# VH-VL binders against f4iux6r469to655: the designs that were tried, part 22

Target 1, 187 residues: f4iux6r469to655
Amino acid sequence: RLLQRLPGCVSRDLIDQLTVEYCYLNSKTNRKKLVKALFNVPRTSLELLAYYSRMVATLASCMKDIPSMLVQMLEDEFNSLVHKKDQMNIETKIRNIRFIGELCKFKIVPAGLVFSCLKACLDEFTHHNIDVACNLLETCGRFLYRSPETTLRMTNMLDILMRLKNVKNLDPRQSTLVENAYYLCKP
Key: E = the ipSAE of ESMFold2; O = the ipSAE of ESMFold2 at other seeds; V2 = 0.75 times the mean of E and O plus 0.25 times the DockQ between their complexes.

## First folded at step 5 (VH-VL; framework fv_emicizumab_arm2)

Design f3 (at its last look DockQ between E and O 0.03; V2 from the best seeds 0.00; counts 0 for: pae E 15.7 > 2, placed apart)
Fold by ESMFold2, look of step 5:
Structure f3 (fold): chain C 187 residues (1-187), chain A 119 residues (1-119), chain B 107 residues (1-107)
Amino acid sequence: as target 1 above (187 residues)
Amino acid sequence: QVQLVESGGGLVQPGGSLRLSCAASGFTFSSYSIQWVRQAPGKGLEWVSSISSSGSYIYYRREVKGRFTISRDNSKNTLYLQMNSLRAEDTAVYYCARDYYGSEWFDYWGQGTLVTVSS
Amino acid sequence: DIQMTQSPSSLSASVGDRVTITCKASQSISSYLAWYQQKPGQAPELLIYAASSLESGVPDRFSGSRYGTDFTLTISSLQPEDIATYYCQQYDSTPYTFGGGTKVEIK
C-alpha cells in the first residue's frame, strides 16, 4: 500500500521514487485510490502540493485519467467554495487554489482555468476571494507572466488587481498581501 | 444542471442488435468517466460497463464482454453502448451514470431507456 | 467477484421509526461503498459515498457506517418520502457490484 508514503514525500527524490514504484500498480482501482489520496492532501501540508503535482505530471502520459480526474475534482471544489464566506473554509480554499496553481506550472491545468478562477475572485473582490486570488498569483503568477503566450493576459489581470486594491479599502494585511503578490509576479 | 438522457432502446429479437446513446449536458463531459448500469424489470441494479474520461480504459461485466461495446465521442458529449447478439436476459432499463471524478460512485443518473429482447 | 449481501430484502415500518439496512462484503473493500435510493418508477439517486459521507442535499436523518466488511445505512426517523428501494454498491474493484436491494414501505 504505497499511498501511505505520500505524506512523507517532502523532496523531489522521494516523490519520484514513489511514482516509479506506483507505476507497477497500474489498475483502475489503484488509479482511483491515488487520485483520492492526492485530492485529500492535508490542508496543513501545502508543501506537498508541488510534489504531488510532479507525480501527476510524471504519470500523465501513461495514466491519462489521473490528471483528468484530479483537475475536475479541484475545479468542482473551487466552484463549490467560491461563494461560501464562513471562516472554516479558508484553509480548504487556499489548499484548492494552490493545488490548481501548482498543476498549472506542470502543464496539467490549462492556463484558461487559472484565469477563470482569478476572474471569479476579482469579480467579487472581497473577504476570502482576496486571499484566494493572492495565493493563486503567488503560486503560478510569475510562471504565467514569464510565459509568452500568457504574458498579456496576466498583465491585464494584474492591472485589474491593483486598481481593485486602490478602490476597495482593504485592511493592511490584505493590502500587503496584494502588493506582495503583484511584485512577486512582476519583480 | 447536470443532465444525462438515454435513447435508442426498444424491442428487438434475440440475436439482434441495438445502439444506445447517452447525451450529456451541464458539465464538462470529457473530464468524467461514464458507466452503463441496467435493471431488469422488477429486479436490482447491475453494472454493465465503464469507460474512462479519455476513452483509454474500458471495462465490461463478464456476461456482456465480446457482445457489447462502450464508446464515447467527447466532441459531441455523447456516450454509446453497441449491443450485439442480444439475449432475453439483456432485457432491462439501461441507465448511464456519471462517475464522480473517477471515484466509481455514481452521482447523477439518466432516466433510463428500456431494451426488450423477445420473440 | 465481490459479493454484496444486503439485508433485509424488505421491511415495513411506521413514520418516525429508526430503520437499519445492512450490507456485507465478501472480502475487504475498505470504505469504498455507496448507498443509493430508488423511488418507484425513478432512477437511483446517490445518498452516501465512502461508506459514511452524505451527498449534498440528502437529509441528515440518513447516515452510513462501517465495521470491517459490514456496512449500515440508517434512517433515524422514517418519513413518507423515504418509501423506496435502497441499494449498496462496492467500488473497490471490477466488476462493481450492488447489493440485492431493500424495499422500504410504510405499514
Scores: ipSAE 0.000, ipTM 0.436, lowest interface PAE 15.7, mean pLDDT 86
Fold by ESMFold2 at other seeds, look of step 5:
Structure f3 (fold): chain C 187 residues (1-187), chain A 119 residues (1-119), chain B 107 residues (1-107)
Amino acid sequence: as target 1 above (187 residues)
Amino acid sequence: QVQLVESGGGLVQPGGSLRLSCAASGFTFSSYSIQWVRQAPGKGLEWVSSISSSGSYIYYRREVKGRFTISRDNSKNTLYLQMNSLRAEDTAVYYCARDYYGSEWFDYWGQGTLVTVSS
Amino acid sequence: DIQMTQSPSSLSASVGDRVTITCKASQSISSYLAWYQQKPGQAPELLIYAASSLESGVPDRFSGSRYGTDFTLTISSLQPEDIATYYCQQYDSTPYTFGGGTKVEIK
């Protein structure tokens, strides 16, 4: 019954309260149910991703299987969707990559996974992959750019991004999206 | 409690028109993609059309494209299927089904409404 | 269009038997496969999504697996309430297609 409250946690206080209540339900079955509920976040409720990521980060110290299961599910979803071109999939791809990006800011997703996702999008820089790359950068790009351990690698990826924008014949919407993502990371 | 209730089915002659409705309750309708799936009597399931949560992305099975129009009114929690130029092969029970957030598998189904196209 | 070839078209088994139903996709669909149960006179209900993930409230005697383009629904111990027609559905690309169905009956 606590999982039914997840979609309503639209503030830091609400997700923190639910997280405290959930700490008293520390069984393997309950942890699997929580991960499924977090993974199934509504595609139209992307504002929840930061709060869900906050809950995962709070629980990570005492319930190590929650972050590991969730990250594995998100990585599998990314890999299964990266070559799908149907427009119905764009909303799921954006939810997926923004969740990965939010979890990266909370140190739950390792930066290596983020760079792998970026590389996959830049290697086939067309259609959905442009939007996915830009959404990932908008979510966690500045975080990685300002982190000393990842600044050089992020700089190199941003240079590749701008080179691809200049060489590929992007439509005006995507060109603007790439420019906005670049300058959000590197103002 | 999640509910999907189809209506508007009935008997119609070939070439005629019908409008199906699907009334949704027990969930935030505007957050979900919805589909129409049909089942001819004694036959299997066939996807017909889908519409995204905002209504911005719409797909049709090619056999109905140009004849059927899917739409939604999020202020009324209602999905519609306008069916024009009906043919005998359109005879089926029509279900509305809730798409799990564009993942394209269907977690809740209505009970269906029967459309019969016969001379 | 991706064709889903489901087999068998019908089967009969005893209570307690292990039952397997197979769907074969005409091309790679990764794990974008769902299974539905339709009891007589009722709408379909979701059993499994993503080839192997069990929907909430579904008994754990149901399971799904994938080997390449071959997908299997397994009922580990058939119960009287499992009398139904079972359908697979691919959701890799439009049009989303269903298998022809498997009617399951008890001997």
Scores: ipSAE 0.005, ipTM 0.486, lowest interface PAE 14.4, mean pLDDT 86
ESMFold2 (binder alone), look of step 5: mean pLDDT 92; pTM 0.932

## First folded at step 7 (VH-VL; framework fv_mosunetuzumab)

Design p1 (at its last look DockQ between E and O 0.83; V2 from the best seeds 0.00; counts 0 for: pae E 3.5 > 2)
Fold by ESMFold2 at other seeds, look of step 7:
Structure p1 (fold): chain C 187 residues (1-187), chain A 119 residues (1-119), chain B 112 residues (1-112)
Amino acid sequence: as target 1 above (187 residues)
Amino acid sequence: EVQLVQSGAEVKKPGASVKVSCKASGYTFTGYYIHWVRQAPGQGLEWIGWIDPNSGYTKYNEKFKGRATLTADTSTSTAYLELSSLRSEDTAVYYCARDFYGSEWFDYWGQGTLVTVSS
Amino acid sequence: DIVMTQSPDSLAVSLGERATINCKSSQSVLYSSNNKNYLAWYQQKPGQPPKLLIYWASTRESGVPDRFSGSGSGTDFTLTISSLQAEDVAVYYCQQYYSTPTFGQGTKVEIK
């Protein structure tokens, strides 16, 4: 019903209007359904993540369980997948990490979670973890680099990233991806 | 509500094949993996493999590689297990189970399908 | 493959008393980078499919009563039912999902 409109919210105005309409359905059951719908965003629709993150940020002050449930689900998903070397999970991992990054820019995901995800990828800097780390940095790395309270930690992690690129013999695609992510954060 | 509804019991002879269906409802079918797990009478649980309905990719327990085939039909939200070259030791209840985005813990299970292989 | 061994194979517990089930893995299921134990617990009643109780070794699934708790780390894990109810009579399985999923052999819990 209202949740079927989520995939069609391809603008700020559309997601804001749906957010207002959703406020009239405020029950624990409805909030759980909303969180599940947001979490189940199609892997082919990454452009929706910013709009979904905006909705969550708008609802956060009044409905504290919405951001807490969504962030917990995203964290559980990241943790379940990060060390698994199945070649076929990359799209899910990218959706997951970009959603985490978008929510960080809206101050829903704390920077500590972003740094934990990044550290986990750098500790096993191979396979999908290279792509996941770079996608996280492309989504929120500049934001964290510019924020005074996180600048030093982001700088240190970017230094580790470049050192790993030089020590690990990356293929050209991943080497380019790392360089692009680095310079997007620290131009 | 999330539901996984499986096809009915089957009786097969050794050497035959069986195809078990698992109809999903109450969630986005392409958003979760479907696993297959079996339980022989009086025995524990044995993992067979998974399918990602979104991509069609599969992974199999090596014990079943070459005999098990996992498929999914997104238009009907149905996953299938086909097990060929059946033996008497394949007699078991076969379950489909949903996993949380490839996490490999199983939050919802089908009711099970008894497959009996006898002469 | 990681072998999961449960103990005891069966136990009988009086109503309202504590039931304790142990599970040991042949190698660690703790991933150091995220500090998560890749272990779940399931309950299976006769004629029913398994039901998820606990994941991440200690996180209770939604709708599971708080008398169920999980603990342990690395290779040694425990499921505790703090006050056994009649509806808790079942077989309990541990399962690792660090690698190819494997299950313990099960522990049958009965009322004494």
Scores: ipSAE 0.512, ipTM 0.831, lowest interface PAE 2.8, mean pLDDT 90
Fold by ESMFold2, look of step 7:
Parts: C-alpha cells; structure tokens; sequence
Structure p1 (fold): chain C 187 residues (1-187), chain A 119 residues (1-119), chain B 112 residues (1-112)
C-alpha cells in the first residue's frame, strides 16, 4: 500500500510526503519490507535512486536499522558481482553503484566504502569495471572531490583513472566515458 | 513473503519434452535471477542454469546446453524450464531458486517438481 | 568446474553433541580483491527443498539458529552444529559460487 507509491515518487516533495506518512507504520517487519522495496528498485528506473536515498536519510535518525540493512545489502551485491564478467550483470552493477553513490551524497554510505568500490574497479580496470567506476564518479565524484576530508584521496584516484586510460587501449565509448567522468569531478 | 510455487509432477516417455513452471510472489520478480537445480532420487544437487527475468538473458551449465531452455513471463511472474530429448537419467526433482542478483547462492527455493522418465 | 568434496558422507551424533562437516574445493574460492570466500551451506530435510544456512563461508542467513556456524577459507571449510537438536537431522551440502555453481555430494547427519 504505501510501498506501492515508491515508484511514483519522482520529486523531492512526493518522496518527502511518503516518508512522513511511513513514520506512522513503524514496526520491525515494516522496516524490513521498506528496505527490500528500496533495494529492489527497478533497473530501468535509475531516476528514483536519489529520491529513495533522500527517504533513507530522513528516516536514519529515527530508524537506524533501515540505513544499516540497505547499505549491507548493497555492499554484499557489489562484492558478489565485482569479479564476474557476464555481460548480463551490467545493468544490475550500474544500479548498485549509482545507489551507493547517491547514498554517499546523503551521508548514509561512508566515503570509505565508495573508495573501496572504486579501488576494486581500478585494480582490475577491464570489462564492466570501467563502466562501474565511471558511473560511481558521475554520481558522487564531484561531491567527494569538493569535500575537504576526501579531496586528496579523490584526486589520487582520478590520477590513477587517467593513467589507466592512457595505458589501456579502451574502445572509443569507454574512453569518452572515462574523460566525461574525470571532467565532471574536476571541471 | 517470498514464495516460489512450481507446477505438479510429470511422467514422460524417453525422447519427449517437459516444461516446468515456477510462479514467484512476495518480491519484485524482475529484480532477481531464477536458477534451476535438479536432484535425481537419492542423489545430490546439480545446477542447470539461470535466467534474468528483466532482460531474458540466460546462462546454462554446458551439460544441459542444447536441451534446456529457460524463459520467463514478467506479466505472470513465472519462470519456465523446458528440457527436451528426455532420457531415463533425467528423472529428478527439479527446483527453481532465487539468487542474490547473479551471485549464484540461493536464498529461496520452490517446492520441487518430480519429473519421471519411463517407458 | 570447481569440484566440492565433503567429508564424511554420513555421521551419527548424540543429541546435544557437536557435529562437524568438512568441505574441500579443488580450487580456492577466495576472491582476493573483496576478501570473500564464495561458499554457502544448505540443509535439506527429506521431502523438502534445500534451505540456505550460511553464505560468505561464515555469515548466517536470517532466522538460522546460532548453533550453526561456518568457518574456513580458500579451499577448506567447516560447518559446525554446536549442540545437535532433533530437528537438525538432514543432509547438508556445501556449494561454491566463485564460478559455475557446484555442490558437494552431501553429508547425512543422524542422531546416534
């Protein structure tokens, strides 16, 4: 019932309204259902990730198990897929990493997790990992670059990214994706 | 709650085909891969393959490639295994199982469908 | 394919005693970049489908009693039932998901 409204929350006001209404349904079972609904956002509806992340951030102070459960599920998903090269996993990987990046901007995912994911992709910079790294940077890279406590680590990661682009023979699509991600972080 | 409900038992002759259904409920069907695993009577578990219901893409154990076909119908939240050119050694309980987004470990299983191949 | 070998094939354990099941993979199932062992354990009772107990070698699935624990790394893994209960009589399977999924041959646990 309230969870069926999640896909329709295509604005800040709509997700905020649903979030307030949800506070009156707070039980352990309902919190687990909410986390599963948020995690299962359709891979075709990436525009919802920022709004879902906003809802999680709003609920975090009162319902601490919601962010902890969601972040654990996203981290488990990343870890399960990062070394698998099957082309059929790319949309799931992109949803996963963009959700992690959105949650980082809302201070739900710690920057350390984002850097761990980025490092894993750069350490094996081939196939899907190139696309995943670039999508992560497009989502939260500038946020981390402009934050004083993470600027140095992000700068080092961006330098590694450009060196890998120069050393590896990337196809034109991936080369452009890397350049776009880089300049989104450091315009 | 998550449920995977499979079609009933089948008896087939050698050389025939069988199609087993697996109807999902209690979760977003297109959000998880569906795997098929079989178990011959008194034997262990053997992985057949998976389907991503969102894309229709599949992966097969090479042992079954060419005989097994996995499909999904998102309008009914139902996955299907079709196994052709049946032999007596295909007699088994066939399970559908849900994985964690291509991780290939299985958190929920269907009740199983016994397929018996005999003359 | 990665071959999973369990030992013993069967064991009998008194109520309240410890049951220990070993699983060995023909190749390492540890992925160094995430430091995770791609290993799961399942319980299967007669006439029922398998039930997930443990994933990542040592993480219990929700609702699984604390008496079940997994340990090991790389190629050698152990499932331990610290105090066997009557409802724990089943066949137990290890499964790797590092590559194409494969299962051990199973270990039957009975009450002595």
Amino acid sequence: as target 1 above (187 residues)
Amino acid sequence: EVQLVQSGAEVKKPGASVKVSCKASGYTFTGYYIHWVRQAPGQGLEWIGWIDPNSGYTKYNEKFKGRATLTADTSTSTAYLELSSLRSEDTAVYYCARDFYGSEWFDYWGQGTLVTVSS
Amino acid sequence: DIVMTQSPDSLAVSLGERATINCKSSQSVLYSSNNKNYLAWYQQKPGQPPKLLIYWASTRESGVPDRFSGSGSGTDFTLTISSLQAEDVAVYYCQQYYSTPTFGQGTKVEIK
Scores: ipSAE 0.392, ipTM 0.786, lowest interface PAE 3.4, mean pLDDT 90
ESMFold2 (binder alone), look of step 7: mean pLDDT 93; pTM 0.941
ESMFold2, look of step 8: ipSAE 0.388; ipTM 0.789
ESMFold2 (binder alone), look of step 8: mean pLDDT 93; pTM 0.940
ESMFold2 at other seeds, look of step 8: ipSAE 0.368; ipTM 0.782

Design p2 (at its last look DockQ between E and O 0.86; V2 from the best seeds 0.00; counts 0 for: pae O 6.4 > 2)
Fold by ESMFold2, look of step 7:
Structure p2 (fold): chain C 187 residues (1-187), chain A 119 residues (1-119), chain B 112 residues (1-112)
Amino acid sequence: as target 1 above (187 residues)
Amino acid sequence: EVQLVQSGAEVKKPGASVKVSCKASGYTFTGYYIHWVRQAPGQGLEWIGWINPNSGYTKYNEKFKGRATLTADTSTSTAYLELSSLRSEDTAVYYCARDFYASEWFDYWGQGTLVTVSS
Amino acid sequence: DIVMTQSPDSLAVSLGERATINCKSSQSVLYSSNNKNYLAWYQQKPGQPPKLLIYWASTRESGVPDRFSGSGSGTDFTLTISSLQAEDVAVYYCQQYYSTPTFGQGTKVEIK
């Protein structure tokens, strides 16, 4: 019932209203259902990820298993797909990494996980991993660059990104993605 | 509750074809791959292939390529395995199983469908 | 294809005792970039489909009792049942998902 409204929460007010209503349905079964619904966000509706992340952050203080289950599912999805080149829909990888990035900005995903994902993509900087790395940086790179505790590590990762761009034969689309991601982090 | 409910047992002669169904419920069908795995009597498990119900993309174990066909009907949330040119060694229980966005480990399994190939 | 070999084929253990099942892959199933071992363990009771116990070699699936644990890396893996219960009598399979999924031949665990 309430979970059917998730795809329609296209504003801060709408997701906040649904979050309040959901608090009255607090049980282990309902928490599992919510996590599964959040995880299954449509690939065509990436704008929802920030609002879903806001809901998770609001519920985290009272329903600690919601963030832990969701983060585990997202990490498992990332690790399952990262080395597979011709078996997956790129849109699923993009949804996955953007959700991880949004949750990082709400301090639900630790920065260490984001850096591990980024490192995995930079270690094999080809094909889908270029797009995934750029999408991660577009989502949370500036946040990590401006945060004192992560600035140095983010700077080092951005330097590696630009070195890889300069030595790899990226097509024009991917070269533009890398440049956009870099300058979004360091305007 | 996640359920994968398979069609009933089949008895076939060598050279025939069989089509096993797997109806999914309790989750978003297009969000998960469906795998097919078989188990001959008293034997271990053998992977046949997967289908992404959202895109229709498939991958097959080379042992079955040319004989196995995986399809999915999103309107009925049902996956199908069709195996042609049946041989006696194809006698097995055939399982459908769900993975987690192509993670390739299987969190939910159907009850299994016994296919017996005998002359 | 990566060949998975289990040992022993059959194991008899007294109630409350430790059961240890080994699984060896013909090729490493560790992906160095994420430091993950692409290995799962399943339990199968007679007349039932397999049930997932462990993934990533050592991560217990939700609802699986604490007495089940997985360990190992690269090519050598172990499933341990710390205190065998009557309901643990089953065949256990390892499975790799680094490449084309393949399973071990199974290990039957019985009460002694």
Scores: ipSAE 0.072, ipTM 0.681, lowest interface PAE 5.7, mean pLDDT 89
Fold by ESMFold2 at other seeds, look of step 7:
Structure p2 (fold): chain C 187 residues (1-187), chain A 119 residues (1-119), chain B 112 residues (1-112)
Amino acid sequence: as target 1 above (187 residues)
Amino acid sequence: EVQLVQSGAEVKKPGASVKVSCKASGYTFTGYYIHWVRQAPGQGLEWIGWINPNSGYTKYNEKFKGRATLTADTSTSTAYLELSSLRSEDTAVYYCARDFYASEWFDYWGQGTLVTVSS
Amino acid sequence: DIVMTQSPDSLAVSLGERATINCKSSQSVLYSSNNKNYLAWYQQKPGQPPKLLIYWASTRESGVPDRFSGSGSGTDFTLTISSLQAEDVAVYYCQQYYSTPTFGQGTKVEIK
């Protein structure tokens, strides 16, 4: 019943309200259902990802299996898709990487996972991987750049990104996407 | 509970067509790919293809391209395999299977539909 | 297509003993960028559809008993049943998902 309200939580107040109600209704079956509902966020409703990530972070202290299950599912999804080139996968890849990035800002996804995903995209910087890398940076790149413990590694990754832009034959859309992502991290 | 329920057994003559249904329940139908895999009696498994029910996109094993047609009806949460120009070697149990990550490994399978092609 | 070859074709094992099934791929199914082996194992009991046991070569699916384990990398993979139970009598298949999905020919496990 409460899970039907998730797609309607388009504000901080709405997701917080639902989170409080859910915290008092708690079983293993319901926690698994919640994780599935959060993971299956529509590909076209990316604005919900920050609110869903907020809910996960709030529940993490009392329901530790929720963040662990969700992060494992997202990592498995990334690894399943990273070498796939079919056009139909791009929206799923973007949803996946933006969710990972949002969870990183809430300290649910460790920075190491984000850097591993970014490295995989930079190692084969072509096709969908360009878009995925840029969306990851747009989501959490500035956060990692401004965090003292990750600034150096983020700076090095951004340097690699710009070198690849200069070497690879990017179309104008992707070239603009790379520049926008770079300057969002280092304004 | 995730469930894939397939239509009943079929007996066909060579040259005919068959259409097998796979009704999904217990999950969001458009969030997962449906694959079709067949198994000849006493034999191993052979991948036929997939459909993305959300977009209608399909991919086929090349040996079935031109004979197999995968469709999905989102209003009934049902996927379909149609196989035309049947031969005796098409006799097999046909399975639908769910794929969560577009990963091409399968966490839930239908019960199977026996299709027998005999003269 | 990547050809998957299992050995042995059949195997008889006493209750409580170890069963070992091997699977070899004609090409590596390891993707170097993420260091993952794109290999799954399935169990199929008579009259039933296959059931997923293992994915990523060594990750056990939820609800699969601890006695099932997967190992190997690149082209050579192993499914191990550490203490065979009566309910483990089945045919076991490996499957690669690095490219177009293909399955091994199967290994029948019986009680000796």
Scores: ipSAE 0.036, ipTM 0.653, lowest interface PAE 6.4, mean pLDDT 88
ESMFold2 (binder alone), look of step 7: mean pLDDT 93; pTM 0.934

Design p3 (at its last look DockQ between E and O 0.04; V2 from the best seeds 0.00; counts 0 for: pae E 14.8 > 2, placed apart)
Fold by ESMFold2 at other seeds, look of step 7:
Structure p3 (fold): chain C 187 residues (1-187), chain A 119 residues (1-119), chain B 112 residues (1-112)
Amino acid sequence: as target 1 above (187 residues)
Amino acid sequence: EVQLVQSGAEVKKPGASVKVSCKASGYTFTGYYIHWVRQAPGQGLEWIGWINPNSGYTKYNEKFKGRATLTADTSTSTAYLELSSLRSEDTAVYYCARDFYGSEWFDYWGQGTLVTVSS
Amino acid sequence: DIVMTQSPDSLAVSLGERATINCKSSQSVLYSSNNKNYLAWYQQKPGQPPKLLIYWASKRESGVPDRFSGSGSGTDFTLTISSLQAEDVAVYYCQQYYDTPTFGQGTKVEIK
């Protein structure tokens, strides 16, 4: 019942209220059900990812298996799909990478995982990987650029991104997407 | 608990068709692909194809393309394999299996459905 | 299609002893960008469907005993049962999911 309210949590206050109510359902079975519900966020409802990530961050101190299960599922999903070029996977890949990025901003996903995902996309910078890399940067690139611990590594990856844009013959849409992602990180 | 429950054994003549069902329970049916894999008696496993129940899109092993049809009914959480123009070499146990988001490794399997094709 | 070849076809092992099953792919199933091997292992007991044991070549699925381990990379993989138990009598299959799924022909493990 409480999980049916997740798609309606379109504000900070709504997700916080649901999170408080959820604390009274703290059992292993209920925690697994929550993780499954969060993971299965609709591919077209990307605005929910920040609020879901906020809920996970709030619960992390008391229910440590929630973030660990969710992050493992997202990492498995990324790795399963990263080299697959089936057009039907693009929306799933975007949801996946944006969720990883949101969780990074809430310090649930370590920056190392984000950089590994970005590196994988830059190593084969074609097709879906261009869109995935740009979406990751749009989600958490500025956060990592402004964080002292990660500024140098993010700067180097942004330089590689622009070099690849100039060397690869990207179509106009992808070229614009790369430029937008770059300047969102370094305004 | 995740369950994939398949329809019962079938006996068919060459040239006929068969439709095997796979009823899913214990998870969100539209969140996972359903694959079909067959195993001829005393032999190994052969992948037939997958369906994404959320979108209805399918992919087939070239060996079965044109003969196999995968469908899903989200209202009953049931996936189907229809195999037409049956031949004796189609005699096998047919399994449905769940994968994780198109990953193509299979964490849960149905009990199997024996399809026997004989004259 | 990537061809998966297992060896041996059958193996008899005494209770408590080590069983080793090899799997070779016709092409690398390692994706260098993420350094992951797209290789799974399944157990099929008599009269039952296959059951997932290992994915990513070496990662044990939840509930699988520690005596099962996977190793290898690229084209050469190994499933090891460190101390064979009676309930481990089964046929074991490797499967790649780098491209269109294909399975090895199976290795039957029996108690000697």
Scores: ipSAE 0.308, ipTM 0.761, lowest interface PAE 3.9, mean pLDDT 90
Fold by ESMFold2, look of step 7:
Structure p3 (fold): chain C 187 residues (1-187), chain A 119 residues (1-119), chain B 112 residues (1-112)
Amino acid sequence: as target 1 above (187 residues)
Amino acid sequence: EVQLVQSGAEVKKPGASVKVSCKASGYTFTGYYIHWVRQAPGQGLEWIGWINPNSGYTKYNEKFKGRATLTADTSTSTAYLELSSLRSEDTAVYYCARDFYGSEWFDYWGQGTLVTVSS
Amino acid sequence: DIVMTQSPDSLAVSLGERATINCKSSQSVLYSSNNKNYLAWYQQKPGQPPKLLIYWASKRESGVPDRFSGSGSGTDFTLTISSLQAEDVAVYYCQQYYDTPTFGQGTKVEIK
C-alpha cells in the first residue's frame, strides 16, 4: 500500500514522510518489495529518481540490503543493455544511468561504478552510448568534477569525450548533447 | 576485414531514378556514418551526403537536396543512395565510404558503382 | 562551402626525387578549441577508389609508407613524397572536414 504512493512523492517532504512510514515494515520480504518498486520507476518520471535516491540513502543507515540490492539490479541492467541498439531500450538505458548517477551523488553508488559505466560507453562510442554517457555526466558529472578524490579521473573522461566528439561526425542533436554535458561539468 | 560492397553498374534514361546499394561487413554497421561521394569520368570527387545508420539522420550537399535520398537497413547492414530526376551530368562512379564516428575523413571505400545516364 | 585549391594540376618527378603537392583552403580549417587541422590527403590509382594517406594534416594512416608526409596549418598545406617510386603514380586529393566535406581538384603525379 505504501508502495503505491511512491510515484506521488514529488517533493523532499513527501518522500521523507513515506520513508518514515516504511521503516515500520522492516522485514526482508518488505525490503525486497521496496527495492523492486524503486527499480520499476516509470521511464517517463525521471524527476522521481532524486527522491527515490534520497529514500534509499535515508534507509541505508539501518537497512544495508536495500542499497546493495538496488545497485546490483541497476548494474545488471546496465550490463545487459550496453550493447543493444533498438529504440525501446534507449529510454530504459537513460532511466538506468540517471538512477545510477543520482545514487552516486548520495554516496550509495561508488564513483568507481560510475567511471566503469562511462568507460564502457566511451570504449564503444555508439549513438545510444553517447546518449547514456551524456545523461550520466548531466546527472553526476559536476559532483565528481568538484570532488577532490575524483577530479582528475573526471577531467580525463571529459577530455576523452571531447576528443571523440571532434573526431566523429555526430548528428546535431548528439553534438549539442555532448557540448551541454561537457559544459555542465566544467563551466 | 572491413568491406563495403556496392551494387552493379546501372544505365538509366534522363528523368529516371537509380538506387545504389552498399553492403557493409567486418565491423559494427550502426557505429559508423556512411557517406556517398561521386566522380564523373575524368573528374574529381564530389560529396553527396551522409547517413547515420543508428539514428537515420542524414545531411546532404545542397546541390543534391530534393533529388538524393540516403537510407540504411540495419538488419542487412546495407546503405542506399537513391538519386531521382537523373540528368546526363549525373553520369559518374558513385562511392560509399565509411567515416570514423563522424570525423568525415574516409578510411574505407566501396568499389564504386558506375551510373550512366544516356538518352 | 570551403573551396580547396591544389597546385600544381599535374607534375612529373624523376624516380627517387621529392614530389611536393600544395593545397590551399578558402578559409582556415584549424579548429582553435583543439588545435587540430581538419585536412586529409588521398591517393587514387586508375580504376580504384581513393585511399586515405593522411588525416589531421600530418598524421599518417596505418600502413602508409613513411615517404608520405603532410605539413601545414590554417589555410596552406603540403603533401610530400620524399622519394617517388613507380607505384606512387596516381592522382592525389586534399579534403577538408572542418565543415561540409570538399575536395581539391586533384594533382596528377607522373614519373619523368
Scores: ipSAE 0.000, ipTM 0.453, lowest interface PAE 14.8, mean pLDDT 86
ESMFold2 (binder alone), look of step 7: mean pLDDT 93; pTM 0.939

